# Ledger of designs, part 90: VHH binders against p49116

Target 1, 238 residues: p49116
Amino acid sequence: EGPLLSDTHVTFKLTMPSPMPEYLNVHYICESASRLLFLSMHWARSIPAFQALGQDCNTSLVRACWNELFTLGLAQCAQVMSLSTILAAIVNHLQNSIQEDKLSGDRIKQVMEHIWKLQEFCNSMAKLDIDGYEYAYLKAIVLFSPDHPGLTSTSQIEKFQEKAQMELQDYVQKTYSEDTYRLARILVRLPALRLMSSNITEELFFTGLIGNVSIDSIIPYILKMETAEYNGQITGAS

## First folded at step 5 (VHH)

Design w35 (framework vhh_ozoralizumab_d1)
Fold by ESMFold2-Fast, scan of step 5:
Structure w35 (fold): chain B 238 residues (1-238), chain A 121 residues (1-121)
Amino acid sequence: as target 1 above (238 residues)
Amino acid sequence: EVQLVESGGGLVQPGGSLRLSCAASGFTFSDYWMYWVRQAPGKGLEWVSEINSGGSSTKYPDSVKGRFTISRDNAKNTLYLQMNSLRPEDTAVYYCARSPLSEEFLKYDYRGQGTLVTVSS
């Protein structure tokens, strides 16, 4: 019926923690990453189509795709986060860990390969100069992925994904009318998101999550809190 | 077995004070940097203090600087967080955490079960 995303869904503003510390540490990185993850979940929760799928489906979708949404958010907010500086600090720490024999070589190799894939992805998005509208629709395409195991309402999810793809196509053709192959160049970047390990992303950026708290554990909590706030606004309860 | 046990949390009115403790066992406490981190309802984790192995160097984010003081007693294998001038936004579960002998550790070795601090009138 109406558009999948409104103009308000294009706005994606990350507020970083208090001034960047003189020396980067795991706590600052985790706080920055947590803010981005929460912003991403809030963004998803604000989409009427997403809410219409129901709480159980919403939780399952976000659990399946949070790493893809987070990685798109890292690319979109790379300058605001000084992501290159964060990744350089992580690389330096890993190289020192090899020299000091504090981490296994196999683990360091896995983490380094993940960092290189992440850098390559963010660099490719920057070179394509992906705009806010394009990021919003790419996030919608990965959010409404019907092909994750265990999902219910897969036909409705597929419908919303197709709607996101259609609206992205319409936007790109209208806005970048002289660049015939722009949409193809953008879409071919998406498969790389599925190759990135959510476990390694969690270890790199959410290593400050402690106790029994994991991304899987906090997702339902965040979505429920956001749902209460959002439902209050919809019913006019403010 | 490495174990960290937090205590001292509770309900306190705005402007009040609490002192959190973390009893460490199963490792040489005096060899490790120690941390306090918290998680408020519906929010991400927030680092609130760091202390080096000897207790001579501490660090805080602006949100708690001047109000919170981290300290340690290596003879008693205990970490402390003195929290003064508490605000409603300090409401969170507070955890103590251990890292290896490293300022730039990407992963906490061990962490406790946490202690709840509620600041309300």
Scores: ipSAE 0.000, ipTM 0.109, lowest interface PAE 14.4, mean pLDDT 81

Design w36 (framework vhh_ozoralizumab_d1)
Fold by ESMFold2-Fast, scan of step 5:
Structure w36 (fold): chain B 238 residues (1-238), chain A 121 residues (1-121)
Amino acid sequence: as target 1 above (238 residues)
Amino acid sequence: EVQLVESGGGLVQPGGSLRLSCAASGFTFSDYWMYWVRQAPGKGLEWVSEINSGGSSTKYPDSVKGRFTISRDNAKNTLYLQMNSLRPEDTAVYYCARSPLSEEFLKRDYRGQGTLVTVSS
């Protein structure tokens, strides 16, 4: 039995559509988010432990946790994405829509609260200076969550989550030996991911993705994509 | 593929009533907040009603408050708009939508082809 993640699973490199437009629009935001989503799903499907659970379990796990994986990806890639600029543009648009009474104030308030939660999460991760190994193991802990409704093979999933937690602990203790409470500070950030609405994330970031179907409905297709099709999505080549 | 199909529009006299329907498919209808938006000829989009996923909370702009009622039947994947006391200024193409965002952020594919409501004597 080897480690849950190899060094190849630590590498997480997002390639952004270029150039960034002078005025942010739905197309650029959706393309950027789609690349991150596809990168996240490719990352998950490349894990041998994940593959070992089988196609039906893999689909159920990713359907349950894609928003948590995506949010961790947003935090990890915030600098590359200029995420603060994207979120500021969305907030400005929503505030102007309230003033012009063109959109429902209650829904806009809910969406703005989601954006503020997202900003706070990304800021907390930046303040903690989470590294690439830590992100890889946090994503693995989220992916191998045995407590989502409707899952089968929950004992095996729990075993993989525990293995991810143990390997993260070993890494943090070795790498940040002088910071006794670093692991605890990192892990208490994770529950916030489950408080974020996947429907609001979908509305903000995924308009126009693959025929305007829900993320839930496209997950099985993404997980079955050939490497060439996947590379086309993450680089925009097809 | 997300599909929203509006129906129930037509020609009605001022003071009359119409009930619009929207048949939703290609997504889990019961998980989404839903909206009615309208577009008068040569004008921009205007939201006219909002309903939460469970149907327990609704909101309207002052222009239609007290006259329009949004409702949903999650078992039938159908959204409704009951329009009473119709006025000539209510003349528009009515769209059901899954997103409240303006056309800059709302792709047309998140709303149906619309149903025309004409209020005229």
Scores: ipSAE 0.000, ipTM 0.199, lowest interface PAE 13.9, mean pLDDT 81

Design w37 (framework vhh_ozoralizumab_d1)
Fold by ESMFold2-Fast, scan of step 5:
Structure w37 (fold): chain B 238 residues (1-238), chain A 121 residues (1-121)
Amino acid sequence: as target 1 above (238 residues)
Amino acid sequence: EVQLVESGGGLVQPGGSLRLSCAASGFTFSDYWMYWVRQAPGKGLEWVSEINSGGSSTKYPDSVKGRFTISRDNAKNTLYLQMNSLRPEDTAVYYCARGPLSEEFLKGDYRGQGTLVTVSS
């Protein structure tokens, strides 16, 4: 077939809830993060190669990599989200909790280490000035990861990942022809995504989900959403 | 020591009204977002309302929106919940909670002991 991604797959526009509250709260953070997660899953389901793998494989892939996709989305949309402000608010709350003996120090330390890793990742991507095409292909490389346990179509998934890597290489060589090592600098950032705990991401960004709903439980639902239903969710118009 | 003491609960008939209070001490009340959460018998915690530190912004889930009103008096270190048009499904222990950013922190030591609201005929 043709290229893995088209220009429509490069477009990644997050619409934030408005108005932003005077002081950040768990519900605003959760709504913002949910919009990014829904945008990320809608992006994945729009890829013909992803659709070709079938519903069971699609669900397994997204369940395995949603945290990596979400983190790439946070880096790409960091300015739109005011991510540094959100993380600063969380850190301030954690610092107050330590000083007031409110919660276990070990748990707070785990969460702060996760925030540090996230900040480091987003800062590294910003310093590299990763563009929209590069983000699209990095997301595709992460999505088509054949090495997650329990996958049944691993050879086909690997071929799609290789195709994403080849198309990224072609793009970088054409667009950044004078920067011989750019691709290598970009790709060495990807292993850091696997070090980020999905449980801690869920606690930081999705705790405001009413009814103790887990990300694992909503993934199949979101992947089956109609376009109108998805648009209502990301604009808050439903 | 941080303390939150809820009061104002009781038995009320369907359609009735009740006002809950939460007296805060041991911290600078005006610096914190405040929440009301409830727990019905045999069920988990449910978020009921939130208010920012200055009192200018409030939020509610659809289950209570239009019926409940959260407010605060920073001079008196007191949080309020005005509950109107009460329904049997509003029966729960109501807790006030200080400014957590996640569900893990909502289960912390800075929730009060709660006040029981029973809506029954």
Scores: ipSAE 0.000, ipTM 0.119, lowest interface PAE 15.1, mean pLDDT 81

Design w38 (framework vhh_ozoralizumab_d1)
Fold by ESMFold2-Fast, scan of step 5:
Structure w38 (fold): chain B 238 residues (1-238), chain A 121 residues (1-121)
Amino acid sequence: as target 1 above (238 residues)
Amino acid sequence: EVQLVESGGGLVQPGGSLRLSCAASGFTFSDYWMYWVRQAPGKGLEWVSEINSGGSSTKYPDSVKGRFTISRDNAKNTLYLQMNSLRPEDTAVYYCARTPLSEEFLKGDYRGQGTLVTVSS
């Protein structure tokens, strides 16, 4: 049996809208996030094991894990996306809202805690210097999560997750042989992804352009797109 | 329930002026930052202005800075865009919208139906 992921699955290149506006705005943030989301879904769809699960299982799986997959993508593409600049702009906007009593204190705390968790996650991944192969396997581990409610083919999903874990272990042991504890340090970061609200992620990154539709509602459509349509979405150029 | 209704668009000659209005309903208008965006025929959405909940802070991209002025009247639940020195490239459908950082994050933000601005001779 061949490997779960090929070298093509390590390549994860986000093309940003250009130029970056003088004043960071909703449309630039949403367009950037949408490109990352489409890139993430196209990445998942390209995995033969994922295709082997069938359409209904594929849709349920991505609906359950898109926020985890997206957050890993944010961490991986943080430099390209200028994520720190985007988050700083959001925090500044939120702080101005506090100053004007625009938002309730409870809601502001909830959103700020989400942003803090996101920043901490991205910073931890940067400090660990997670490479492209490690990101690919971490994304595969969260994609093939058998423990989401409502999933069918749970045994097959679990086998693919275990295969992803084994291949990550083999890669880390070979590439970072002198650092016996690296794999453990990487894996203990994953539970944090499930503490992040998909609803708050939608509001921060997808409001305005996705408006009246949830990410869950568009997932089946995105997964059925042809390669040319995916490429158009992830580049925005054609 | 949240509704934004734009008005004030029309045909105007280059160098002319228009004042757009946006009537907000179904939410506490004074609690939200608001913005104007536009979409020219065959092009994507372009942000043209942002204003904070109290009206004390405004932002503009270079393309409209010095020509457009955003303002609001919280007592009337109305957002305004004063457009001066209009150019043919300002031709677009103009929308008002709530900013994404809102009290009702789970409900998402809304954009109105838009008002057409045509700048030609």
Scores: ipSAE 0.000, ipTM 0.110, lowest interface PAE 15.5, mean pLDDT 80

Design w39 (framework vhh_ozoralizumab_d1)
Fold by ESMFold2-Fast, scan of step 5:
Structure w39 (fold): chain B 238 residues (1-238), chain A 121 residues (1-121)
Amino acid sequence: as target 1 above (238 residues)
Amino acid sequence: EVQLVESGGGLVQPGGSLRLSCAASGFTFSDYWMYWVRQAPGKGLEWVSEINSGGSSTKYPDSVKGRFTISRDNAKNTLYLQMNSLRPEDTAVYYCARAPLSEEFLKGDYRGQGTLVTVSS
């Protein structure tokens, strides 16, 4: 009956740690990325349709798509994060590792290819000037993906994805009425998200996590957080 | 108010064993992943174990794998760390925690006051 997303789901505001340090470090990058991940998970859990699927399905969906949600978040928040500066610092570190023969050339090639794909995706989204409503619906399309292995109740997920697609189409056609092919240009960018390795994203942005904690292992914890403690992590409130 | 109270620390000789406990209150313990983290003198926080909400999945870094065992009793709201074959390098203040994403995310209200473990002759 109602729309899949409300205006509250369009607001996506990342609060960064204290001003960027003079020299980027693993902890600043990890802290920034963690805040974005928490914001993305909070966004997902706030959707009534998502809540209606139940906790087991919610966990399975987010485990399957967190990298796609995170990458959309990186593109949306690229300016506030100074993402280009972060990626340049990572590239410099990798170039130094090549020069010192410290890492396998094949591994460095995989990571560099991932960074180039990420830059290309973010640049593509920036050139299209994707707005907040479009980002919200793209995230919903990604979240409600019925085709991930291991999902048992795919019918409801598919219905929510179709609803997201219909609402995005309606929005784009009304808001950008003169640009007949805008929706097609936006949607053809989504397959690229699935080509990006979640393991490489984790290595690039979450290597500052204490010990060997994986994103997969913390997802159930994040989804069950109380709103107050969740907001504390996102805003860095003392 | 979230409270985590660690106990069981003490002085032990190299090769010895200790069992740490963490009493949780102020939240639904069975809904949360739990972690043990430690801080050696002059060093930052180091993750030493994790356990999922139900207790079915555990992880350890290579430095303690095979020597430390994390477990939980959700009926008693208690987290445990069994430490065997202790080494001088294990000397640290041990904390239980709910939010182990970084040093900044392991704020005071997400970890206890800690319990000191000293491994020496």
Scores: ipSAE 0.000, ipTM 0.117, lowest interface PAE 17.0, mean pLDDT 81

Design w4 (framework vhh_ozoralizumab_d1)
Fold by ESMFold2-Fast, scan of step 5:
Structure w4 (fold): chain B 238 residues (1-238), chain A 121 residues (1-121)
Amino acid sequence: as target 1 above (238 residues)
Amino acid sequence: EVQLVESGGGLVQPGGSLRLSCAASGFTFSDYWMYWVRQAPGKGLEWVSEINSGGSSTKYPDSVKGRFTISRDNAKNTLYLQMNSLRPEDTAVYYCARSPLQEEFLKGDYRGQGTLVTVSS
């Protein structure tokens, strides 16, 4: 009982590393992406329904959906991140890698396709003018996905997803009552998230992670961080 | 509060072996994934091993795979790195860490003071 999300779950404030270097580098991009990943996982962990599923289920859910949550976060924070500038820097780095013969042409094409899909997704969300409440519920729908392989407690996860869908519907119908088809336009954007490779996301945004340690390996660590540690990562060093 | 203290470094001949230890305190060691990272003179930080909280899963980069073995003793709050078939390029300061992020590694709260390993040749 009670709403799945509170007003505190609508707040999603990304603080970028400072100062921004004159020329973007892999470490700055990785730090920026890491802050968004930390913010996304802290957001998920703050949901009482998520906590109620238990640590094993929490880890499995986030491992299965982190790329979808991260991509929604990129779209929501695109302006704050200057995402277009970051993507341009990544493209420049890829062009240098081709010049040095460090990456195959086939791999470059896969990465460029991923960048185009990401840009199109972010542009579609911007055109729809998705608000903070809508982003919060879309993230909840993605988080509480019962259809990932290897999950347990799938009936409870499905109930939380349905609750997220119902609350999103109620919000959209009341806030955008004049736009009968807004909810449908929003929900049809979600399948695109499943087309984006987590492996390529790691290559684009997390190459600067020390020794290329995998996102899968750091998820349990991040989920166990204290709130003060999360706030230090997402609001700036102090 | 959080402290990591590395030991076991020293001078060793190429092809030799060395075992590093990291004593952890100020946090529930058994709840955290742990890492070994190294920094060669004039180079950046390089991840060399990771281990999950229970010790059942480990990962290594190709540069040390088959030569290095990470392990942990949760009852003793201690992390280990067994280094075999050491090469001159393994010369570095080795750090125990509980944080994978570069900024967190540099803060020292989640990384120890390090232990120097010198492989002569």
Scores: ipSAE 0.000, ipTM 0.223, lowest interface PAE 11.6, mean pLDDT 82

Design w40 (framework vhh_ozoralizumab_d1)
Fold by ESMFold2-Fast, scan of step 5:
Structure w40 (fold): chain B 238 residues (1-238), chain A 121 residues (1-121)
Amino acid sequence: as target 1 above (238 residues)
Amino acid sequence: EVQLVESGGGLVQPGGSLRLSCAASGFTFSDYWMYWVRQAPGKGLEWVSEINSGGSYTKYPDSVKGRFTISRDNAKNTLYLQMNSLRPEDTAVYYCARSPLSEEFLKGDYRGQGTLVTVSS
């Protein structure tokens, strides 16, 4: 069979809202994060193997892994987003909230520790100089995870994950032939993604988008968007 | 109340081995990155090892790389440090620490009482 991913799936271009505000606000952060989320889901739905699993399986997979895909997207787009600036602004707000006794100290520490884990993940990916092909395959490995509860077609999902792993191995060995352990260093970063709380990600990046509605609830609608609707979300056009 | 209780320290001869344990309570241990840090007599805190929440990623400074191994058992809320080929310069009080937002907070935030390791004849 042909490759799991084409060169089209390597292209991952985040368009940031313009202009950037003088002071970061929840609207700018939420719009930027929403564009990344929509881009990530459009990326997933464009994969022929993903489409072949069928609508119900597609929805279940993305519901299970959206936080992992989103976090990989944050790492890949960290420079474009000025992610370090966004996280610094959030940290400053949280520290002021402790002083003003507006939030529970335990909750603030959980959120700050999540931010630290996110920064360390992004720093480790940057230090490894993960390229666009590697990010595409890492996202595919995460997407085609057969071990989430409630999945059907787990045998087929596992085959697609193995295909993603094989194609990543082939790419890394050919492109970084002198670095024998590069693939291992890349793959050992993936389990950390599953330990990051999707609830904290929603609180940090999607405040004001969905109110009390979870990302889990909107995933089926995003996956059913026509190309025009998707483009409207990622470009801000309506 | 967050508690971290280190154990396993003692007197050991150069070239020997020790295994340190840290029992965690009062928080969801599996959600946090953990550290081992040490303080030699008359010196500041030195980072010794780090481990992510799931145990899949570990990091060491060159001074202990290849000799020390950090691990965790999330079912038992316990952090471990296996120390091999110990040297006199490894003599220190060893602390486990829960990850704060930055390393600046390591000395003040959620650290245990420590366990003394003495490497001497």
Scores: ipSAE 0.000, ipTM 0.093, lowest interface PAE 18.6, mean pLDDT 80

Design w41 (framework vhh_ozoralizumab_d1)
Fold by ESMFold2-Fast, scan of step 5:
Structure w41 (fold): chain B 238 residues (1-238), chain A 121 residues (1-121)
Amino acid sequence: as target 1 above (238 residues)
Amino acid sequence: EVQLVESGGGLVQPGGSLRLSCAASGFTFSDYWMYWVRQAPGKGLEWVSEINSGGSSIKYPDSVKGRFTISRDNAKNTLYLQMNSLRPEDTAVYYCARSPLSEEFLKGDYRGQGTLVTVSS
């Protein structure tokens, strides 16, 4: 049977909002993050194995793993986004909020710890020099995670995850043949993604969403809108 | 879809008590830090209390510390604020809010419609 991912799934190109403002603001950060989230969901939707699971499973799966996909995307696109600059601006804003007594120091400390963990993760990936193929397969491994509560079709999801792991191993062994332990070093980084709070990620990057809109609530609409747009080209709109 | 609905406000005499409730729907309430914020007539928003997702970490500003108690019931998706020893300066519209960290949070972008608390004789 054919590979889980094709060369088209290795391409992951983020287009940033232009022009960049002189001073970073929550709207620019939110727009940048929203583009990355959209790109990540579009990437997942383009995988035939993902499509084969059906709409309900697709929605449940993305709701369970969007933070992991988003964080991997942040690491992969860190230079394009100037992520270190964005995080520095957020830290400066949070420090000012503590000094003005607008928020509790304990909450801000927790959020700063999350930023530190995010920086550590991105730095570890950069130090390992993770390539585009490796990122594609790592995203596939987290996408096809069968162990999130409430999932259906877990046996099929597990098979797709195992296929992703197998193809990553094959790629690494052929491309980095001299580095016997590279795959192990890469895979041990993945558990850290599950320790990162999706709630804090939403607060840091999506605070520009107004009207009490959450990422959880918009995921089905983004997935459905993309499907409706695609179907409009092939069949009459229902 | 996402909604926060405050209730329990009213008119109370100085030294009295009120308990506010906030019914949350349309998101996984147990995953979010929650806040009470208030706005007195003609004033800006003031942070009143915060509580973490599990209810183990709670903070208050000095203005209400020792008088107000925040709590939550994750099974009922409900946030509470017990207000004791109320003072005229506590008169405000009280809002519950989920936890964005931006200035937009303090301006109430993630808050409900509010419940009015009036403290007067």
Scores: ipSAE 0.000, ipTM 0.219, lowest interface PAE 10.3, mean pLDDT 81

Design w42 (framework vhh_ozoralizumab_d1)
Fold by ESMFold2-Fast, scan of step 5:
Structure w42 (fold): chain B 238 residues (1-238), chain A 121 residues (1-121)
Amino acid sequence: as target 1 above (238 residues)
Amino acid sequence: EVQLVESGGGLVQPGGSLRLSCAASGFTFSDYWMYWVRQAPGKGLEWVSEINSRGSSTKYPDSVKGRFTISRDNAKNTLYLQMNSLRPEDTAVYYCARSPLSEEFLKGDYRGQGTLVTVSS
């Protein structure tokens, strides 16, 4: 009964820290990433189906999928964030570290592989010209994943995932009626999100702002935030 | 000023154990991935272990896997390396090192003065 997502769930507007520094620094990157993370969690919290699963299930779902939601958000907001510039700067630093033997080659390889996977994912989404409705449904499919270990209420979660898939199919078939294979091209991109290391994402984007706490430890806090407190985080008015 | 001070090295018999410590100061220790690296006499630096900022992920090369354990105490700004089943080939100066993927990730890496581990009969 009723759609899983409303037009309010399509709206996903990232407000960047201002002014942009002359030189990219970790503080600017981490503040930008934190705003995106808070926006993503607030988006999830606003879905009635998500609320209906209850606090414990909500926490478990977001802990399991925050990196996938965050990566979809990076792809959706890549232009606003100047993500390509950020990643290029990190890659240049890592390549210089290899040449100067300053960092373990295995560590550099892990981080570079992560960055290349992220760049490939964002480029594929850009080439497909994924719209706001498609991003909203892809995020819903990721959020309502019943296959994460330790989850309860898996039958309800699976029902909501199937509903997200059906609504995405309906949307794509109506909106892109002349592109018979568009839905298939979009859906085959999703498995790549599971190959992205949450630990490397945390190191690249959150190292200067969360101190000695993990993303897993702050998730319950973010999900319990009042709207005014949340808005302070995503606009940087704190 | 970034400082890393290693301790716990010494002379030990083959098959023995040692626990190395690294006291960090001058930066927010909990924001950084940390490494142990070693240098045997007349040889280059060899990576020994890595640990993420939270201590939730660790990695080892095959040469020490199963024998060495890296850990950290972010409340005490201290990095540890527990070394078991030591071999003569483990004889080296051991350094703790800070990841460049941190507040200064574009400026390069840091390491301490080292602590000597000698494994000999």
Scores: ipSAE 0.000, ipTM 0.181, lowest interface PAE 13.0, mean pLDDT 81

Design w43 (framework vhh_ozoralizumab_d1)
Fold by ESMFold2-Fast, scan of step 5:
Order: C-alpha cells, then structure tokens, then sequence
Structure w43 (fold): chain B 238 residues (1-238), chain A 121 residues (1-121)
C-alpha cells in the first residue's frame, strides 16, 4: 500500500486578500480566515484515504476537527497572515467592548485566555521550527482522530492515524537524525489543540460571514465543491 | 447546551400588539448581547432589534423604530420584544439570538426554534 500523503499534500500555500486595507477590519480578518479554512478543507479532501472513508464520514471528521486543523494552519501560516497583527486588532476590539459595556469582564477573560493559548501554541511550533512535511503529518494525525463522539468507521480512521504517525516518525528520524527526541517534543504539543474552543475561534475569525452562517453548516458545502469552484471561493467571488 | 425558547407569537389584526418572550438556558445570559431577528415567508433573515448585556443600550432599524421595544431580565434569563402598531409586513417567524460580540461584528451565533407572528386583514 502506498504512502498516506504525497509531496502534493506537503504544499500548503495561503494566498492573502489583496490589497491589504490601510486599517484591519472584521471583513479582512474573516476573508483571510475563510481562505485558510477553505485551503485546509481542500487539503483534507485531496487525501485518497480521506475520500475512501465516504462522504458522511468525511463530513463528521471535519466537523469534529476543523478547529484543530484551522489552528495548525494559523501556526503554519502565521508569518504570511501577520497573525500577531490580527490578534492585536482583535484584542483592541475586545478592550473597546468592555469600555462600551457590551461584553462582561468574564466573557473577555475567556476570549483573552483563548488568544493566549493560541499565541502559546504558535510560538511553540515556531520555536520547534516545524517544517512542511511535519505540518502535513500533524494535520493528518488530527484529521484521522478516531476518538470524537458519534463517529462511525473508527477502526479505519485509527488505521489511517497510525499510518500518519508511522510516516511522521520515519520522516523525522531520517531528516532530523541527530535530534533523537524531536518527535516526542512535536507530539506533546497536539493535546493543546483540544483545549481551544471552536466557538471562540468562530467568534474571533469568522464573525464577518455573510448571512450569520456557522462553520458547522458550511462544512458539507465546502467538501462538495469542485476544484474550480473552490479556487473561485479563495481567489474571488463564486 | 445552549437553548433559546421563543413564545408569544400568534394571529393579530393590523394595528394590534404582541409581546414575545425568549427563555435562555445553558449559558451566562448576562454576558451576551441579545437580538431579535425575523424571517418573512420566502425572504431572508432581517435584524429587528438588539440589546447589550446590561440592558442599557438598544438599537432598531427604521422599519420598526418607535413601534418595537426590546428589553431583558437578567435575573430571569429572559429576553422580550414588545410589538405595537403591527403591520401586515411584520408577518414572519421571529427568532431569539445571542451574540458574544458587539452589534458591530455579529448578529447572533445561536437562534432558537422561532415563534410565528401573523398580521392579517
């Protein structure tokens, strides 16, 4: 049986909206985040093992793990996105919301804690200098998680996750042969993804979605897009 | 789990009044901006009122301003919409929605089952 991922699955190129506005706003942040989300879902649907699980299982897996995939994508594309600048703009908005008595202090604390966790995760990945192959396999490990509630075909999902883990191990051992414990340092970062709320991610990055649409509701639609239609969504209106 | 349960809809004649209620549970109601939105048959969603977490600020579109009043009781986890001088064009399913962000960013991240308001004649 061939490898789980091919070289085409390692390429993960985010194209940012252009031109960049003089002042960051909710629409620019939402469009940037939407492009990353669409890129992440397109990446997942391109994996033959993922397609082999069938449409219903594919939808259930992505609904369960989109926040983890999105967060890995944020870390991988942090420089391209100027993520630190986006987070600073969000923090400024939250501080103004307190001033205008629009959000309680407890809600702000929850959101600020989420931002802190996100920054810590992205900083840890940057410090480890995670490469494109490692990101591809970490995304595959997250995608093929058999332990989400309500999943079917869990034995097949687990086999694909194990295959992703084996191929990551092989890659790290060959590429970083002198760093015996690199794999362990990388894998111990993954549990932090489960501690981040998908609801807060949606609130921070997707508040500009047209029609007050939830991420959960658009996932089946995105997964059914043809490549041409998908490209239209990430580079222009379609 | 977040639950929003709307009630108070019904059939009313033009010029009449109705009071809608929304019972909230599964979250800290006093932390959230709350919205009323409606959907007329065959039309998209339309925002009809909003209120901040403390109840000190309310906003309305011109279509309902002066006729509708939004209010909340944080001790009872309940949102209200007082509708006066109802018109046939107010016929819609009315939904209660919460928003964790200000009105400038999000119309609502959760809506309940809705309550039907019919203004006929």
Amino acid sequence: as target 1 above (238 residues)
Amino acid sequence: EVQLVESGGGLVQPGGSLRLSCAASGFTFSDYWMYWVRQAPGKGLEWVSEINSGGSSTKYPDSVKGRFTISRDNAKNTLYLQMNSLRPEDTAVYYCARSPLSDKFLKGDYRGQGTLVTVSS
Scores: ipSAE 0.000, ipTM 0.130, lowest interface PAE 13.9, mean pLDDT 82

